VHH binders against Galectin-4 (LGALS4). Designs and how they scored, part 2

Target 1, 332 residues: Galectin-4 (LGALS4), of Bos taurus (Bovine) (q3t0d6)
Amino acid sequence: MAFVPAPGYQPTYNPTLPYHNPIPGGLRVGMSVYIQGVASEHMKRFFVNFEVGQGQGADVAFHFNPRFDGWDKVVLNSKQNGSWGQEERKMSMPFRKGAAFELVFMVMTEHFKVVVNGTPFHEFKHRIPLQMVTHLHVDGDLMLQSINFIGGQPPSNQMPMPAQAYPMPMSAQAYPSPGQYYQQQSRLPTMEGPPAFNPPVPFNGRLQGGLIVRRTIIIKGYIPPTAKSFVINFKVGSSGDVALHINPRMTEGAVVRNSFLNGSWGSEERKVSYNPFGPGQFFDLSVRCGADRFKVYANGKHLFDFSHRLSAFQRVDLVEIHGDVTLSYVQI

## First folded at step 10 (VHH; from i4 with S54R)

Design j1
Fold by ESMFold2, fold request of step 12:
Structure j1 (fold): chain B 332 residues (1-332), chain A 123 residues (1-123)
Amino acid sequence: as target 1 above (332 residues)
Amino acid sequence: QVQLQESGGGLVQPGGSLRLSCAASGFTFSNYYMSWVRQAPGKGLEVVSEISGRGGDTYYADSVKGRFTISRDNAKNTLYLQMNSLKPEDTAVYYCAVESYSYGDWESAFDIRGPGTQVTVSS
């Protein structure tokens, strides 16, 4: 089946250059733009622009421009009415030719916060009201792996909504109880719990309300070049049962899946048609709980299904991540 | 139309000093980092020094650190390079430059520069 992203997570995978598209829902405080890519072996420059419109001569609220064609540096500026503003520069170069990178722009009240490969890099104060920004423009000597807008939907639409937008189910003989029927019928796909930005490993995230159908967990991370393996567990914390154990093993080139129920491991599952967990690579993992199975996508492409072995999968209340991995974003 | 005009070059003995100047016009001078770049005979362009638009940050090539000082006067739209303890290897045409933002600039960072001023260091 086709990949369906969770609300507030709008990825584009393997876009071509130039990338020049609207920012979904417009730019707002709390939004982050995640760019995963590979710097060209022969990189001279690339840029990321936050633009006011798309036309010729559009204002640029924020120009982010790594340069290798002089001294290595990053140039940062704005452009209004055809004129560049006060130039800022960082003489440290966080990008390496031929290397994968993750570049994150976090939109804060007073500035853009730029994070490269998990390390804070620069804060660029707003010079143009951030609400005027409509487009993201990326071009230059790179290959794009993904562009993701996170927090890309505004807080609940302020248009009038009835106080009973979530109708109470009427009692009917076909439904055992109104409470059970109402929750089942009114359940919307969602990511519950706060996002975690650059969380440490080991990571432990609580699934309030347990693992329900349509719940989607998003994990973005990086595989260090020397990594041997790491683990993602969907776990019942009180019992230690593991409904889904995902164990990428870089030394073997395998993605091992299993369960640990009632003190025993089940049968391993290993078959995948591709392996997104290469040394030195960034990944974007989506784990969706379906009625009959977990559905797992990596970098927008289906990776595997894992049939439920724990019949009471809603008891899963913990996501645990440990081992040789660096995390940039976890949403549960 | 950007104009950059260097002056102050000349012939000097090893160990001597020169002060280069660059008059700038046609752009908001104080917004931009400015560079001195040089081209020795048979060589490509070498970045010698850079200075921030407001003058607070300065940077130097290792070959000139401790001997050269970049400065600017934003009221007069003028860039300076004080060159002390000059060596024969400092012989070059020196250019005042500003890096372009325009489309295609990733082929050459220093297309926006003056005609240059010759500095010759010899006995």
Scores: ipSAE 0.564, ipTM 0.870, lowest interface PAE 1.9, mean pLDDT 85
Fold by ESMFold2, fold request of step 12:
Structure j1 (fold): chain B 332 residues (1-332), chain A 123 residues (1-123)
Amino acid sequence: as target 1 above (332 residues)
Amino acid sequence: QVQLQESGGGLVQPGGSLRLSCAASGFTFSNYYMSWVRQAPGKGLEVVSEISGRGGDTYYADSVKGRFTISRDNAKNTLYLQMNSLKPEDTAVYYCAVESYSYGDWESAFDIRGPGTQVTVSS
């Protein structure tokens, strides 16, 4: 039961350092890069680079560098032709040594927007055309839990190829044909609703068209260290029926699932092989509606299945999230 | 290739003033934040003050705030520290520094500094 991510959601789980890999399809407006990790207990620095090409001398479109050596700050710059540009600094340190974090780079037309732990941090104006960026490079005093490329999907029949990003032309044979692209997409889970970035809790999201087979809901969040529990409900808004109730209980170390149909709770299901909802930790949760069950993955690993108890599951039209959780991304 | 050279230190009475200078070469001076750091005998480095590349933003340690003024002249590639109302606690070797971008320098932010200039505040 291999995890297959929905289109436009391209995670890498538990990458080792240094992380130095191509950005899928190149960097594009509307793309977000989500980095979840833990700052080392003795952190001095780490960096994230958006690089032009691969190699030691590659230009750096955006260097993001939290530093605890000296005064606490974040250093931001670019590097062109071996020379660093005008240094920017933010004398606010959004990372804590030993703490989990979520770092998001949102690619806008004129700048990168940086968000740390759900709070806007800085906007860095493009100095190198963003289309020339080909690689993400992360290294330093941290542990990576995940890197996700979200949104900005290239046109179905070709990728952008900025001329200044490569010293030589790319091979045209590297791109799939339009027919093969459609075949690949027809085998993938679907997501149909608009994304919500850093939505407040309680969250209520409308499932337009209801809960159809292969529909996938993505929930990325953070569990406060003092959290007791939180709830995710897949609900029929008009009747109050809950097709799937997911209730992580941090105080009990349990992930409780149930249904609430016709005014009654069903039998609780509690068995899991691991618990991804640790205090002070980030998670990403993928909930896919199958024909006979929900299939649920956390952090890329199967967590549980839940057989449909509501026969008319297509009537589910509301996703409700409340309790001791902070949300960074919800895709219906 | 980066070279930094401090000057202007000396012996001064409590309540007195000194102006430190730092000549810089081997890099595009106006692109970088610059720092003054100091080291008393037997102590580690302490960041005293910092200034942005264009000089628009300045920062000070609480121990010197209101008494010291950092400035720079980018046309002359020179960093300054005006030190007023000096106290015996200000006695140290003062270095001008620029922070390294190399991740191999993560052990110390201030490995790129000059030889320093001694400031001694004593009656």
Scores: ipSAE 0.587, ipTM 0.878, lowest interface PAE 1.7, mean pLDDT 86
Fold by ESMFold2, fold request of step 12:
Structure j1 (fold): chain B 332 residues (1-332), chain A 123 residues (1-123)
Amino acid sequence: as target 1 above (332 residues)
Amino acid sequence: QVQLQESGGGLVQPGGSLRLSCAASGFTFSNYYMSWVRQAPGKGLEVVSEISGRGGDTYYADSVKGRFTISRDNAKNTLYLQMNSLKPEDTAVYYCAVESYSYGDWESAFDIRGPGTQVTVSS
């Protein structure tokens, strides 16, 4: 089954360096660019450029450049017609060599707002109209885990998007009747709840229309170095039944899954192919409801399946997250 | 194209003063932070002081704070370093520098610098 990301969530996992690609639909107010990565142990520099085109000598609307090869600082500038503009510097360094980070560029009307590891860092006023930006360019002494463009819908005049094929999947078009064709087309993830940016923990989100097949829940978060455990529950709010309980336990190095149905816990499941919930790590978790199981991906890689134990999984109407975790983004 | 030329070095006794100058050309001087860096005998480069493009922000290494003053005259494209209360450990070649925007592990932050001016503090 082809992976279909939630609307307004367009991830690229484990990109190679240099990353130099179009921004889907161009840069827009309300868009955020999430860069999850690890600073090299021997980092000297990396940069993130918001560019007008991708050719040699392309204008740079915003150059973001942490440097360790002098005094520690972040250099910020623009480049127009081959000439750098007025240099700004922030003499605080929010990155640590060898450490994981989350770098967020929020596109505001008057400026880029830069947030590093959940803390506001700097505001850079637009010098080049933001609508002229076409490409994101990242290179230097880092390892990229993901780049994600969140929010800001593409303009309507860009009906076909390069990231997706458009047309519909073949299975949807093979239906024998028009009524079934319409039903399959309407079962795409069109009933998503509102996205939540940096929501507090504990988090409670309502699933309008319940948990349906192909519905995908996106959770981006951070594991504090001293974290002991946290919990994600997919619940029937009225009964307290938990269709899927996900409990990463950092002290045990385990990702425990279970159900809580009719007042009792089911059989524990612990097997995972890898554990993405390490101390000081950022994660990107995708939980998709299939017809016969939940399919769970972390950082773009399959983590586990969990067979439905609650047959009436459509009754699940609450996502609950609590414990030792910080949330940067939740899409229901 | 970028040219930086230091002057004002020389031999001075401990406790004395010197004023270094750096003439700059080939770039929009007022857009860039400028640095004084020094290299003592047998040592690597040490950043001594830094000043913002418009001169509003200045920074100093702990070893020179309170004794050295960085300034610039953007009308004359000139960077200055006033060095007071000089000590023998200030003996070095002093360079005027602009940090490079280049990226990569093999590049030096101070690739764009002048030929330097020798400062020797001794009796």
Scores: ipSAE 0.600, ipTM 0.883, lowest interface PAE 1.6, mean pLDDT 85
Fold by OpenDDE, look of step 10:
Structure j1 (fold): chain B 332 residues (1-332), chain A 123 residues (1-123)
Amino acid sequence: as target 1 above (332 residues)
Amino acid sequence: QVQLQESGGGLVQPGGSLRLSCAASGFTFSNYYMSWVRQAPGKGLEVVSEISGRGGDTYYADSVKGRFTISRDNAKNTLYLQMNSLKPEDTAVYYCAVESYSYGDWESAFDIRGPGTQVTVSS
């Protein structure tokens, strides 16, 4: 089955440079843009632009530009009507050549909040109305692993006021308006819980309402180079039963799955077609609860299914994460 | 077109002082960080000092810290470098530079610079 992202979660995996694509639904307060990648070993500079429209002459609401040529610095600016604004510089470089990084832009009411590798880096005040921003542009001396647009109020279904059907003549083959694809996304159960940004490990999240069919849990994280193992448990808090235990073991190169029911471990499952949990790697895990099984995707690819061993999986009300992992985003 | 023109270089004895000036035109001067960079014979470009658009932030290479002072007059679109306690090691061509926002060719941090002014420190 093809990976279908949850509403409000729009990842692009392994995008090519330059990345110059529209921001789904436009830029909105509450939205976070996650960029995961690797700075080139011989990096001179790269940039992230939030742009007004598409094109070389487009206004740039926010230009984020790490530079390693000369003194290490991050340059921040905007461009309006072809002219660059007041340049800001941070002389601290949060990026390392050859190193993986996570760059997060949080769209706040008054500014962009920039977070690098889980650490707040800078707040850039809006110089251009954020509503005018339509495109994200990334280019330079980096490799991209993923770009992910998270959050933002779903566009209120403003019921398109019935455009008064001017009787257009019959013959125009109604190219299905790209708008119909957006309507089907509205029926996906909204990820019910608030997102956790850079939550500490161990992480204990309560699943309000329990684990229901079609519920999707998203876990984004980073595996430190020295990591040995970490654990994700879908647990019944009252009994301690674990409906699904996911245990990436970096030392073994394994993804162990199991259940702990009535005081005993079940049969381990280890077979995977690939292992997304490598040291020094970012991962984006989507766990979907089905009627008869969990469906787990990593980085947009199917990783494994796990048949329900706990028949009353709806009793699961806790997600636990512990071990050698750094969490960037958890939504339960 | 962006134009930068350095002046004020010359021959000075060790321990002497010079004041460099750079006249800038063709861009909103106050919006940009400005830099002094130098190139000694047989060496690459070295950043000497930088100053923010409004002049509130200044940065210096360790080699010149405490001896050089960067300043700017935005009303005159002029960048300055006061150089005190000059040493023979300060002998170089000094350039006024502004970094461009070119999206294509990340060739150098100092894409835009003047013709330079020679500073020679010799006994």
Scores: ipSAE 0.786, ipTM 0.927, lowest interface PAE 0.6, mean pLDDT 91

Design j1
Fold by OpenDDE, fold request of step 12:
Structure j1 (fold): chain B 332 residues (1-332), chain A 123 residues (1-123)
Amino acid sequence: as target 1 above (332 residues)
Amino acid sequence: QVQLQESGGGLVQPGGSLRLSCAASGFTFSNYYMSWVRQAPGKGLEVVSEISGRGGDTYYADSVKGRFTISRDNAKNTLYLQMNSLKPEDTAVYYCAVESYSYGDWESAFDIRGPGTQVTVSS
């Protein structure tokens, strides 16, 4: 079955470079752009441009440019009418050659907030009206794993959660190529809850309205290199029943699924064609509630189905996440 | 066209001082970080010092820290390097440099430089 993204969540997996595509719906306050990739071992430079239109002569609202040239730095700037503006530099390099990274651009009212591997990096004040920005351009010495456009609704007054730093892995582990998935307009029901950015673990999210058919829960996170296991529970808060228990166990290389109903665990399911939860890896998990089963995708690729064991799955009103995981984004 | 022209180099005894200047033209000088880089005979290019467009941020190589001072006059489009307590190891061609924004193969650090000025520290 083809991956269907949740409304407001528009992922592209394994895009080729150069990436030069329109920003779905345009750039808006409250939007976040997630870029996951791997810096080349021989990286010299890469850039991310938020551009006004398409073409070499396009204005650049925000130029983000890590440079690994021996005097390592991140250059930040804008370009208007063919001229570069006041250059800003960060002499701290948050990227490592050969390492996976998550780069997040949060579009705020007055600036771009840049977060790298869960750590705030820089705030770049808007120099060009953000409404004019139409394209994202990425190129350079990197491999892209995913680009996600998230949000576009006015940020609910949710205070930015403190970003947790991701420990950088020593070696780049090969991410399984899930194939190229393009952004599809989803007719899925609108996600009702506000997204959580970099929420702490343990995470307890209430599913407003309960779990309904076609509802998709998105969980993005990072597996620390020293991680042993973590848990995702779709739980009935009043009874404690767990309709779906997902337990990646890094020590076993397993993805265990189960249910806990009426005080007892059901039969474990372990079979998967691949394991997306490797130490030092980023993951993008989509859990969709179907009529008869959960459909779970990781990094745009089908991971497993889990038949409903709780017939009244609509009673599920809580998502719990605990254990050895760092969360970057949760949408329930 | 971007133009950089260094001056102020020369022969000096150990412990002496020199002041280098760089005249810049062809770009909005105050928008750019400016750098002094040097190349000694048989060695690669070394960053000496860097200064932000507004002059608020300065960086120095460890080898010159406390001895060299970078400054700029944006009204005059001029970059300066005050070099004190010069050592024989400071002997090199000194270049004023700007990094361009290139989208292609020419992404070399400090890709825009002047012709350089020779600094020789010798007894």
Scores: ipSAE 0.757, ipTM 0.917, lowest interface PAE 0.6, mean pLDDT 91
Fold by OpenDDE, fold request of step 12:
Structure j1 (fold): chain B 332 residues (1-332), chain A 123 residues (1-123)
Amino acid sequence: as target 1 above (332 residues)
Amino acid sequence: QVQLQESGGGLVQPGGSLRLSCAASGFTFSNYYMSWVRQAPGKGLEVVSEISGRGGDTYYADSVKGRFTISRDNAKNTLYLQMNSLKPEDTAVYYCAVESYSYGDWESAFDIRGPGTQVTVSS
């Protein structure tokens, strides 16, 4: 089954270099761009550009450029009308050759906030209106695992309050206007909960409205090299029942799934075709609630299905995460 | 075209001083970090010092810290290196350098340099 991204979550997995694609919906305040990759063992440099249009000579709103030249630095700049602006440098290198990394650009009102591996790195003031930015360009001595654009939902257009219909004079016998077929716009289950950025562990998130069919929960995180295990629970808060228990065990190289219902554990499921939860690795987990099962994807690839054991799975109203994991993003 | 031209090198005795200058043209000088790099005989390129576009930030190699001072005059598009307490190990060709923003061939660090100026420290 094809991976279907959650609304407002637009991942590209294993993109090839150079990556030069449009930013879905354009760049907006509140948007975050997540880049997961691996620095080459022999890397010299790579860059991330936020660009105005496509082509040679496009303005660059933000140029982020780690350089590994023995005098390691990160160069930050902009380009306008063919000229580079005031160069900024950070003499600290948050990247390691051969190591996986997560690079996050948060679009703030006045600046780009850069976060590397969960640590704030730099704030780069806007030099070009962010609304003009249309493309993301990534190239260099790295391997890309994923690029995700988060938070790009246009503010829900406040339905223009119906213009107060001028009181048409009373007289005309209003033929019963044919029943407004309320096209139930199948409100694609909007990810109803606010996103959590770098939430601490343990994490407890409330599923407003409960777990419904087609709801997708996104969990991005990092497995520390010394990690033993961590847990993700889809839980009924009132009873303590766990509809889905996910337990990656790094010591065993296993991904254990189970349920805890009416005070007892069910049968464990362990079979997986691959394990995305390796020590020192980043992961992107999507948990989708289906009618008869959970569908879980890791890094855009199907990981496992888990049949509903709790028939009333709609009672699930809590997501719990605890153990040896660092979270970068959770959307409930 | 970016052009860099070093001057001020020469022969000096240990403990002596020199002042290097670099004239820059062909780019917005004040927007760029500028560097002094050196190459001793049989050795690779070594960064000596760097200075930010506005001159607010300076960096020095440990080997020259406390002895060398980098400065710039943006009105004159000129970079300077004051070298005091010179040692025989400071003997090298000194280059003024700026790094380009290349999208293609990742050029080596300090890819744009002048022809260099020889500094020889000898008794």
Scores: ipSAE 0.766, ipTM 0.922, lowest interface PAE 0.6, mean pLDDT 91

